# VH-VL binders against MAM domain-containing protein 2 (MAMDC2): the designs that were tried, part 34

Target 1, 162 residues: MAM domain-containing protein 2 (MAMDC2), of Homo sapiens (Human) (q7z304r168to329)
Amino acid sequence: IECDFEENHLCGFVNRWNPNVNWFVGGGSIRNVHSILPQDHTFKSELGHYMYVDSVYVKHFQEVAQLISPLTTAPMAGCLSFYYQIQQGNDNVFSLYTRDVAGLYEEIWKADRPGNAAWNLAEVEFSAPYPMEVIFEVAFNGPKGGYVALDDISFSPVHCQN
Below, E stands for the ipSAE of ESMFold2; O stands for the ipSAE of OpenDDE; V2 stands for 0.75 times the mean of E and O plus 0.25 times the DockQ between their complexes.

## First folded at step 22 (VH-VL; framework fv_trastuzumab)

Design f4 (from y3 with heavy chain Y111S; at its last look DockQ between E and O 0.38; V2 from the best seeds 0.50)
Fold by OpenDDE, look of step 22:
Structure f4 (fold): chain C 162 residues (1-162), chain A 122 residues (1-122), chain B 107 residues (1-107)
Amino acid sequence: as target 1 above (162 residues)
Amino acid sequence: EVQLVESGGGLVQPGGSLRLSCAASGFTFSDYYIDWVRQAPGKGLEWVAWIYSSEGYTRYADSVKGRFTISADTSKNTAYLQMNSLRAEDTAVYYCARDYYESFGWEYFDSWGQGTLVTVSS
Amino acid sequence: DIQMTQSPSSLSASVGDRVTITCRASQDISSYLNWYQQKPGKAPKLLIYAASSLQSGVPSRFSGSRSGTDFTLTISSLQPEDFATYYCQQSWDEPYTFGQGTKVEIK
């Protein structure tokens, strides 16, 4: 489930297609001065890549975008970390879920009110004793949803610090 | 031509109420956010509230939450600011502004009304 | 709330002068920064949006730039009609906040 989104296979992560809101690959080109999207976290470069979702085509609120990991293939437990950025954030909810093969959903993390435009580090206790998916979910609950960006997912088999 | 015209300002006692209007023309009202921004005499600018009339969503500054209500009548292309429990510190020129929000762009106030003066005094 | 610290509060300048006004955000707001001009008894007027984009109809002598959390409004050659108060405004997050303003006066 680790991924820096720099390869075209995106480490097997897939966007669940939604008519109105989806996860896209960001970066990879010279930034336009009018672009609101961030610079990638991996290389701190305009050529680096990340995942993002925006509210450009949101027609109805409560729209949800999901980025779904491949199933885990071995039991694992530890600290799942990733970097994220939320613009505005008053009208969106950014959460992390697990889903097993039986379809059981569990929220294991939710973003707090974001601070500045810098990349934020999230550290989440993660346990997958059997095959599970990790799902990054953004729900748009109002007209000023802005964007959510995600980069550099990593895992450590030790408990998170703090 | 984009035009915003505020009205309804005046003198009111502390604890009183006042309702401001912002009549908009020259653009599709429901496609934009409308904001109220106020300016105390000789002071700077303070954002008060915005409304997205097509969906009825609103936001308020903490300084006016629970006392002010922003609303809109799309059939009249008019936004309103109902001000209750007015305080001396609410004394200001109140501007309504067209708030342009672009998903892949930026947000800014590209058009302003002339303002209407609200004076709260005993 | 995001604090916008604007400086100077006032300055005196002559026609033809290069004028620089600075606004510092209390946190990273990317380029979500706008500049407005306000003349006495008038409503504010948008000059610059997205830190450096010139609003249509605004003279090219106005420009905006960003360096981290520092934003600068520059008037390359001050004109008589430019004597006014200028405000920066962040649009990164609510509440939207303004700088204290900079009054540009005749020297």
Scores: ipSAE 0.586, ipTM 0.873, lowest interface PAE 1.3, mean pLDDT 93
Fold by ESMFold2, look of step 22:
Structure f4 (fold): chain C 162 residues (1-162), chain A 122 residues (1-122), chain B 107 residues (1-107)
Amino acid sequence: as target 1 above (162 residues)
Amino acid sequence: EVQLVESGGGLVQPGGSLRLSCAASGFTFSDYYIDWVRQAPGKGLEWVAWIYSSEGYTRYADSVKGRFTISADTSKNTAYLQMNSLRAEDTAVYYCARDYYESFGWEYFDSWGQGTLVTVSS
Amino acid sequence: DIQMTQSPSSLSASVGDRVTITCRASQDISSYLNWYQQKPGKAPKLLIYAASSLQSGVPSRFSGSRSGTDFTLTISSLQPEDFATYYCQQSWDEPYTFGQGTKVEIK
């Protein structure tokens, strides 16, 4: 369930397909900054790759984007960590859920509204005594909901620090 | 040739109401956000509100929330700012601006009208 | 709300001088910072977006840069038409906030 999203590798993560809002791959090499049209302007300041959801493409405010891990194959417990960015306008919610094979869906983390644009580290106590999926979910309430970016998902079999 | 023209400013008593208009031309009105930004005499700029006219989404600065209403008539390519319960501190030149909003939330006001003066005084 | 602090509030310079105006954000806003020029009695005009990108039609003597939460507008060789007040504006989060302005006067 670990992923740095480099080389267009999603590490088994998939979108739950829907017609409205999905996670995409962002980042890459910068080739020509002067060729960006106003309508096509993108955030190309980083050399690496990450996953993101952007409110600009939301057709309906009630839909959510879900990035879903492979099903766990062995019991595990420890600390799930990842880096994220949220551009806030009070229009998005970024959450982490688990779901078992019967469809039981439980929130295990929700982003605070961060006060800055840096990559933020999240550390989440995670326990999967039976097969389950980890779900990164973004919901938007309006057209200027900004974006959420996600990178460097990892797991450690030790408890989270603090 | 992008153009924005404000109108409807004037002198109003405290507690009164006024409606401003922003007539737009030279671009597809429904593809852009329209913002109101105000500037008190001799002071800096303060964002007031925006509208996304094709779907009616709006946002307001806290200083005007509950008193001002932004709206649009897409058939006339015109945005409006209805200003109620006016106070002396609402005295300002009111500009409308085209709000260019793109992927990753890149955003800037790339075209401005010349402004209309609102004076709230007894 | 994100506070934008400009420095200096005013300055006096001669034609041909290099002019530097700074703007500090109260939090990290990445490169979500725009610069506007406003001449007396006129509407604001966009100069720089995304901290360093020059708007179409703006002379190349204008440039913008970022270091952390500090942003700089530079005019490499001041011209008579550059007499104006300059505003930074963050576009990271609502409400969009402006610096208090920097008035550039001819010495």
Scores: ipSAE 0.496, ipTM 0.785, lowest interface PAE 1.9, mean pLDDT 84
ESMFold2 (binder alone), look of step 22: mean pLDDT 92; pTM 0.935

Design f5 (from z2 with light chain S30N; at its last fold request DockQ between E and O 0.75; V2 from the best seeds 0.68)
Fold by OpenDDE, fold request of step 23:
Structure f5 (fold): chain C 162 residues (1-162), chain A 122 residues (1-122), chain B 107 residues (1-107)
Amino acid sequence: as target 1 above (162 residues)
Amino acid sequence: EVQLVESGGGLVQPGGSLRLSCAASGFTFSDYYIDWVRQAPGKGLEWVAWIYSSEGYTRYADSVKGRFTISADTSKNTAYLQMNSLRAEDTAVYYCARDTYESFGWEYFDYWGQGTLVTVSS
Amino acid sequence: DIQMTQSPSSLSASVGDRVTITCRASQDINSYLNWYQQKPGKAPKLLIYAASSLQSGVPSRFSGSRSGTDFTLTISSLQPEDFATYYCQQSWDEPYTFGQGTKVEIK
């Protein structure tokens, strides 16, 4: 469930294919004049990688992009942390869900709307007493949904401090 | 050649109404956002509203919300700004601009009309 | 709302001078900053987008750079046609906001 998205396997995270809204791997390229991309959080460079959703591909602006983790394989309880960026926050909703094998779908976190462009730290109380997956979900509510970026997912078996 | 041409400006009394038009040409109208940006005499630029005609989405600055309505007729490649309950502070040259929205939300106004003057005065 | 503070509000320069205009954002807006030129009685013209990308057709003497929340528009060698008012504009979030402008006048 932990991932810095620097390896090709993406730690087993999978984008659920959507005709218009998908999670992509960002970074890994040198910036050019017409494409200034966010730098990843891991290395703070343009060569590092992160996951992102870009609203530019949305056609009807009601689509949802889902990045799905592998199922947990051992009981877990503690603090799940990750870094994220949100641009044009008024037209997107960034949330974290859990889903178990029975299909129970539960929202455990929803992004506030930080206005700044810095990487934001999210700390979420996470409990997986039996196998379940986490789903990073971005829903676009308008045409200028901007982008949402995700990087450096980590877990600590202690309660979140904040 | 990309062109935007505003019209409809004029003198109006406070509380009055006015409808501006922005005729676009030289590009696929529905692929872009159209924005209104105004400039009070001797002052800077203020974003007013945008419309995405493909889906009919609109957004307004707080200063005009509830009073102004942006709309578009895609068959005419024309955007409109219906201004109601006009105030003295609405006096400005009103520009329409092509709003280009790119990946990762990069956005800029790459083409502007020459503007139309709206004067709100008793 | 995001405030964009330009400096200076006005400056006098001569043809051939290197001119620098700065714009500071009230928060981190990444590189979501555009520069426009406006001549008297005319509409604004896009010069730079994404902080440093030169708009097509704009002379190479114009350049943009970013350092944190500080943005700089540079005219390497001022030409007669460059006397105008310049505006920065953030596109990070709505409402889109402009700097108050910098008038570049002939000395």
Scores: ipSAE 0.814, ipTM 0.923, lowest interface PAE 0.6, mean pLDDT 94
Fold by ESMFold2, fold request of step 23:
Structure f5 (fold): chain C 162 residues (1-162), chain A 122 residues (1-122), chain B 107 residues (1-107)
Amino acid sequence: as target 1 above (162 residues)
Amino acid sequence: EVQLVESGGGLVQPGGSLRLSCAASGFTFSDYYIDWVRQAPGKGLEWVAWIYSSEGYTRYADSVKGRFTISADTSKNTAYLQMNSLRAEDTAVYYCARDTYESFGWEYFDYWGQGTLVTVSS
Amino acid sequence: DIQMTQSPSSLSASVGDRVTITCRASQDINSYLNWYQQKPGKAPKLLIYAASSLQSGVPSRFSGSRSGTDFTLTISSLQPEDFATYYCQQSWDEPYTFGQGTKVEIK
């Protein structure tokens, strides 16, 4: 469930395709000459990679973007951490859920309002005593919903230190 | 040539109403946001509201919510600001501006109208 | 709300001088900062967007930079037509807020 999104690698995370709103890979060596890109967290440069959802490409605002981890394969408990950026935090919702094979869907974290422009660290107590997916969700409530970016997902078998 | 032309300013009593117009030309009206920004005499700039005319989305500054309504008529390439329950503090030059919104939320007001003066006094 | 604090509030300089105006944000806004020029009796005009990108048609003597929450507008060689008030504006989050302005007077 760990990923820095470098070298075009998603570490088993999958965007659930949606005709309207999706997670994309951002950054890297190829960039649009008309665009200005945020600096990624891993390398603190536009050449690094991250995942993002951007309201500018969204046509309908009733659906959510989902980035879904592989199912856990062994019981685990500890601290799930990641870095994120939110622009226009009053016009989007960034949340983290777990989902098991029985369909139990539970919010375990939601971003506070409003975030700042820096990469923010989230530390979330995480328990998967049976197979579970971790799901990063973004929803927008309008066309100027900004963006959410995600980088450097990691897990430690120790309780969060926050 | 991109142009925005405001009209409808004038003298209004407190509690009164006024409608401002922003006539746009030289660009595709539905591709851009239109914002109202005001400037009290001798003071700085304050954002008031925006509209995205192609889909009718709007937003307002807290100072004007519930009193002002932004709207658009795409057939006339015109945005409107309906101003109700006016207060002395609303006295300002009101500008409309073209708002360019890009990926990653980059945003700027690249063209402005000449402004129209609204005076709220007894 | 994000507060934008400009300094100085006014300055006087000679033609040819290098002029620097600063703007400080009350929180991190990344590079979501624009600069506008407003001449007396006229509407504002966009000079710089995204902290450092020069708007088309703006003279190259204007430039912008960022260090943390501090933003700088520089006029490398002041010209007579640069007499104006300059405003910074953050576009990170609503409400979009402006600095109080810096009045530049040619002496």
Scores: ipSAE 0.502, ipTM 0.799, lowest interface PAE 1.7, mean pLDDT 86
ESMFold2, look of step 22: ipSAE 0.482; ipTM 0.796
ESMFold2 (binder alone), look of step 22: mean pLDDT 91; pTM 0.929
OpenDDE, look of step 22: ipSAE 0.802; ipTM 0.919
ESMFold2, fold request of step 23: ipSAE 0.482, 0.500; ipTM 0.795, 0.799
ESMFold2 (binder alone), fold request of step 23: mean pLDDT 91, 91, 91; pTM 0.918, 0.927, 0.924
OpenDDE, fold request of step 23: ipSAE 0.803, 0.800; ipTM 0.917, 0.918

Design f6 (from z2 with heavy chain S103A; at its last look DockQ between E and O 0.73; V2 from the best seeds 0.00; counts 0 for: pae E 2.2 > 2)
Fold by ESMFold2, look of step 22:
Structure f6 (fold): chain C 162 residues (1-162), chain A 122 residues (1-122), chain B 107 residues (1-107)
Amino acid sequence: as target 1 above (162 residues)
Amino acid sequence: EVQLVESGGGLVQPGGSLRLSCAASGFTFSDYYIDWVRQAPGKGLEWVAWIYSSEGYTRYADSVKGRFTISADTSKNTAYLQMNSLRAEDTAVYYCARDTYEAFGWEYFDYWGQGTLVTVSS
Amino acid sequence: DIQMTQSPSSLSASVGDRVTITCRASQDISSYLNWYQQKPGKAPKLLIYAASSLQSGVPSRFSGSRSGTDFTLTISSLQPEDFATYYCQQSWDEPYTFGQGTKVEIK
C-alpha cells in the first residue's frame, strides 16, 4: 500500500470511476502557461508526480472522488502515512476510509483545514486483520473548492509516532 | 473587447438600500465568476462577493453577509448587488470584476469596470 | 483571514529608477499572489498573477518574485506612466485580501 506515484506508476490504486469526479496524476513538467503545477512532495518540485482532485473539473458536487488501494493480501497493523496538500480547505473535505469485503466503510481519518500551502504529513493507525481497501476520498462544496493533492503513501508495521 | 459597466450608485441614508448593476460584454458571461470589490475613499481594496451565474453559487465577505445579496441574469449578461441595511462604513466606490478561476485554484481579477460610487450619509 | 502587509506605504522615485515593493503574507500562500496597478480615479489593472506570471499586455519592466511568504514587485526602469498605487492580493483562500497599497510618486 505504498506509492510515490513516480515513474507513471499508481501502485495498484484505481479510481472508483464516475463521469463527474476522479483523481488524476499531476506533475511531470512545467509547461502549462494557463496553470502552474504545485510542487510534488517526493522531489519538492513541479517535475515530480502526485495524485490530485480539482474542483474545476467537477460537474456534480454531490458526488465524491475515491482513490482505492488494492485489497490487502496479508494481515497487517501499524501506521499508514501520507503527504497531502489542500487549497481552499474550508470548501472541500478530504477523508480516508477502510472498506472490507462485505462493503462496510469506516472513516479512519479526516483532514484538518489549516489553509497551509505546505505538504502536510498524516499518520493514521491502520489495522487490516482481513482483506481491506483504503480509500482516499475528496468532496467539494462548490465550484471554488480548490484542490487536494496526495503523495508518498507508506506503511510501517509499528504504531504511529504521532 | 471585454467590458464591465457598473451603475446604480448614489446617496443613501443609513439603513437604506441600493441595487448595483454590472453589465458585462465581450465574453461568455456564464464561463466566469463576477466579483464585487469596493474601495472606501482614500483607502484600499476590499473583496465583497462573487457569483458563478451558470450554477448560481455565491459567496460573501463577513462584513456584508446577511445585508448584501449578489445575483445574476444570464439572459442580460448582468450581475447585481442588492445592498440593504446600509451603514456609513459601506461608503465606497464599488467595482465589478471578471474573476478568472483556473485549475489548482489560480485566480485573478483580469478586467474591472470603472466603478460606481455609493455614499451612505445622513 | 490572511493578512497582507505591504511596504513601503509610499515612495518617491525618478523616471528610470529601479523600484521594489514588498508584500508579506501572514501565512504560507505558495505563489497565490497577484499584483495590481491603480491610477487615480481609475479601476485597478492586473499586472502579475501567480506571484511571477506577467499578464498579457503588461510591459516587461514589471516582474514579480517570491521568497517564502515575502513577495516583491519590481519595476526595472520606472516610466512616467508607472506613477500609481500598487496592491498585492492573495488568492490562496477566502476572503481574498489585499495589501494596503504602495503609492509611487514623482521624486
Scores: ipSAE 0.463, ipTM 0.792, lowest interface PAE 2.2, mean pLDDT 85
Fold by OpenDDE, look of step 22:
Structure f6 (fold): chain C 162 residues (1-162), chain A 122 residues (1-122), chain B 107 residues (1-107)
Amino acid sequence: as target 1 above (162 residues)
Amino acid sequence: EVQLVESGGGLVQPGGSLRLSCAASGFTFSDYYIDWVRQAPGKGLEWVAWIYSSEGYTRYADSVKGRFTISADTSKNTAYLQMNSLRAEDTAVYYCARDTYEAFGWEYFDYWGQGTLVTVSS
Amino acid sequence: DIQMTQSPSSLSASVGDRVTITCRASQDISSYLNWYQQKPGKAPKLLIYAASSLQSGVPSRFSGSRSGTDFTLTISSLQPEDFATYYCQQSWDEPYTFGQGTKVEIK
């Protein structure tokens, strides 16, 4: 489930297609005068890549965008970390879920709304004793949901420090 | 040609009410946000509220929450600002502006009305 | 709320002068910063959006730049019609906040 989104296979992560809101690959190009896109976290450059969801295409609210990891293949427990950005955010909720093969959903993390344009570090206790998916979910509850960006997912088999 | 025209300003006593109108033309009204921004005499600019008429969503500055109501009539391409419980500090020129909301939440006010003066005084 | 500290509050300049106005955000707002010009008795006019993008119809003598949380509006050669008050505005988050303004006066 670790991924820096720098390879075209995206480490097997897939966007659940939605008519209105989806996760896309960001970065990979030189900025122009009209671009205010964030730089990726991996390389801190315009050429690096990240995942993002943008509310600009939301036509109906209560829309949800999901980025779904491959199933885990071995039991694992520890600290799952990732970097994220939230622009505005009054009308979005950014959460992390697990889903097992039986379809059981569990929220294991929700963003705190740091409010600045920096990359924020999330550290989440994660346990997958049997095959599970990790789902990054953004729910838009209003028209000005801004954007959510995600980069550099990593896992450590030790508990999170904080 | 994009145009916004405010009206409804005037003199009111503290505690009074006033309703401002913003008539829009030259663009698809429902595709944009409409904001009110005010400017006290000799002072700077203060954002007041926005409305997304397509869905009826609204947002307010804390300074006017519970007293002001922004609304819109899409059939008339007009936004409104109902101001209740007016205070002396609400005295200002009130502008309506077209609020362009782009990808990644990029946003700016590209067209403004001429403004309408609201004076709250006993 | 995000504070926008604009400086100077006023300045005197002559036609042909290079004029620089600065706006500092209280936090990282990326490039979500717009500049407006306002003349007496008139509504504000958009000059620059996204920190450095020139609005259509605005003369090229106007430019915007960013360095961290510091934003700069530059008029390369001041013209008679440029005497006005200028405002920065952040659009990173609500409430949208403006700088206190900079009045550019005739020297």
Scores: ipSAE 0.848, ipTM 0.933, lowest interface PAE 0.7, mean pLDDT 94
ESMFold2 (binder alone), look of step 22: mean pLDDT 91; pTM 0.921

Design f7 (from z2 with heavy chain F104M; at its last read DockQ between E and O 0.60; V2 from the best seeds 0.66)
Fold by OpenDDE, fold request of step 23:
Structure f7 (fold): chain C 162 residues (1-162), chain A 122 residues (1-122), chain B 107 residues (1-107)
Amino acid sequence: as target 1 above (162 residues)
Amino acid sequence: EVQLVESGGGLVQPGGSLRLSCAASGFTFSDYYIDWVRQAPGKGLEWVAWIYSSEGYTRYADSVKGRFTISADTSKNTAYLQMNSLRAEDTAVYYCARDTYESMGWEYFDYWGQGTLVTVSS
Amino acid sequence: DIQMTQSPSSLSASVGDRVTITCRASQDISSYLNWYQQKPGKAPKLLIYAASSLQSGVPSRFSGSRSGTDFTLTISSLQPEDFATYYCQQSWDEPYTFGQGTKVEIK
């Protein structure tokens, strides 16, 4: 489930298909003079990549975008960390869920407000005693949904330091 | 030509109420946000509220929550600010402004009305 | 709330001078920063958006730049009509907040 999103396979992460809002790959030196885009966390370079959801594509203000990891293949417990940015956080909610094969869906983290344009570090206590997937979800509940960006997911088999 | 024209300002006692209007023209009203921004005499600018009339969403600064209500009549291309429980610190010139928002792009107030003065005093 | 610390509060300059005004955000707001000009008895006028984009119709002598959380408005050659008060404004998140303003006065 670790991923820096620098490879084309995106470490097996996939979108739950949504006709409007999905996670996209950002970066790669593609810039627009009229856009305010994040810079990846991995290399702190315009050449690096990250994942992001842009609310510009929202058509219904209850829509969610989900980025789903592959299932874990071995029991694991420890600290799951990742970096994120949230712009205009009042109309979006960024959360992390786990889901097992039985469909048990559990929120294990939610971003605090207000958002920050700097890359914010999240550290989440994570336990997967049996196969589970993690789901990065952005839910939109208003018209100024801004964007959410995600980069550099890592796992350490120790408790989070907070 | 894009225009915004405020009206409804005046003198009111503390605890009183006042309703401001912002008449917009020259653009598709429902495609934009309309914001109120106020400026106390000799002071800086303070954002008050916005409305997205297309969907009816609103947002308020904490300083006015529960007391002010922003609304709009799309058939009239007019936004309103109902101000209740007015306080001395609400004394200001109230501007309405067109709020242009583009996700991952920009957000700015590109057109402003001339402002209307609200004075809250005993 | 995001604080915008603007400096200086006032400055005196002559026509033709290069003028710089600075705003510092209390946190990273990326380039979600606008600059406005306000003359006495008038509404603010948008000059710069997205930190460095010149609003249509605004003279090219106005420019904006960003370095981290520091933002600068520059008037390359001050003109008589530029004597006014200038404000920065962050649009990263609500509540949208403004700098305290900088009054540019004639020397």
Scores: ipSAE 0.900, ipTM 0.951, lowest interface PAE 0.6, mean pLDDT 95
Fold by ESMFold2, look of step 22:
Structure f7 (fold): chain C 162 residues (1-162), chain A 122 residues (1-122), chain B 107 residues (1-107)
Amino acid sequence: as target 1 above (162 residues)
Amino acid sequence: EVQLVESGGGLVQPGGSLRLSCAASGFTFSDYYIDWVRQAPGKGLEWVAWIYSSEGYTRYADSVKGRFTISADTSKNTAYLQMNSLRAEDTAVYYCARDTYESMGWEYFDYWGQGTLVTVSS
Amino acid sequence: DIQMTQSPSSLSASVGDRVTITCRASQDISSYLNWYQQKPGKAPKLLIYAASSLQSGVPSRFSGSRSGTDFTLTISSLQPEDFATYYCQQSWDEPYTFGQGTKVEIK
């Protein structure tokens, strides 16, 4: 479940394809037209990598971008942590779900609007007593949704700090 | 040639109403956001509201929410600011501006009108 | 709300001088920072967007830079038409907020 998105690897995470709204690799060898991108968390440099969703291509506000983990292969319990950024936070929703083999979804975390461009740490109590997927989801509530970025997903078998 | 022209400013008593117009030309009106930005006499700039006319979305600063309404008539390439329940603190020059919004949320006000003065006084 | 603290509030300079104006954000806003010029009785004019990108038609003597939450507008050689008030504006999140302005006057 752990991934820093470096070495051109998504660590088994897959994007659920959508014609308009998908997660993409940012940073490193990928340059925006303004050459100004959020620096990645892992290396804190313009050359590091992260995942992002960009609202500029959204045509229908209810489409979601989903980044889906590999199915868990053994029982797990502990703390799932990751770093994120949200620009224009009033117009997007960034959430974390689990999905079991029966297809049942459960929301286990949702971002507040942080209002800060720095990478924010999220720590989420996570329990997978049976095979489950973890899903990072972004939905946009309006035409100025900005972007959401994600980096440095990790897991610890110890309860979250908070 | 991109142009924006404001009109409709004037003197109004507290609690009164006024409607400003922003006539746009030289660009495809429905492709851009239109913002209102105000400047109190001798003071700095304050963002007021924006509209995205092709979808009808709007957003307001907290200081005017519930009192001001931004709207647009795409057939006339004109945005409007309906100002109700006016207060002395609303006294300002009101500018309309073209708001360019790009990938990754890059955004800037690249063309401005000359402004129209609103004075709220007893 | 993101507060933009601009300094100095005014300065006096001569034609040909190098002028620098500073804007500090109350939080990290990445490079989501624009600069505008306003002459008396006139509308603001965009100079710089995305902290350092020069708007088309703006003379190359204008430049912008960023260091953390500190942003700088530089005029490398002040011209007579540059006497004006300058504003920074953040575009990271709503409400969009402006600095209080820096008035550049003839010495």
Scores: ipSAE 0.566, ipTM 0.823, lowest interface PAE 1.4, mean pLDDT 86
ESMFold2 (binder alone), look of step 22: mean pLDDT 91; pTM 0.927
OpenDDE, look of step 22: ipSAE 0.755; ipTM 0.914
ESMFold2, fold request of step 23: ipSAE 0.555, 0.524, 0.532; ipTM 0.822, 0.802, 0.813
ESMFold2 (binder alone), fold request of step 23: mean pLDDT 91, 91, 91; pTM 0.925, 0.926, 0.927
OpenDDE, fold request of step 23: ipSAE 0.783, 0.850; ipTM 0.922, 0.938
ESMFold2, last read: ipSAE 0.486, 0.486, 0.511; ipTM 0.798, 0.789, 0.806
ESMFold2 (binder alone), last read: mean pLDDT 91, 91, 91; pTM 0.918, 0.927, 0.924
OpenDDE, last read: ipSAE 0.845, 0.858, 0.856; ipTM 0.931, 0.939, 0.939

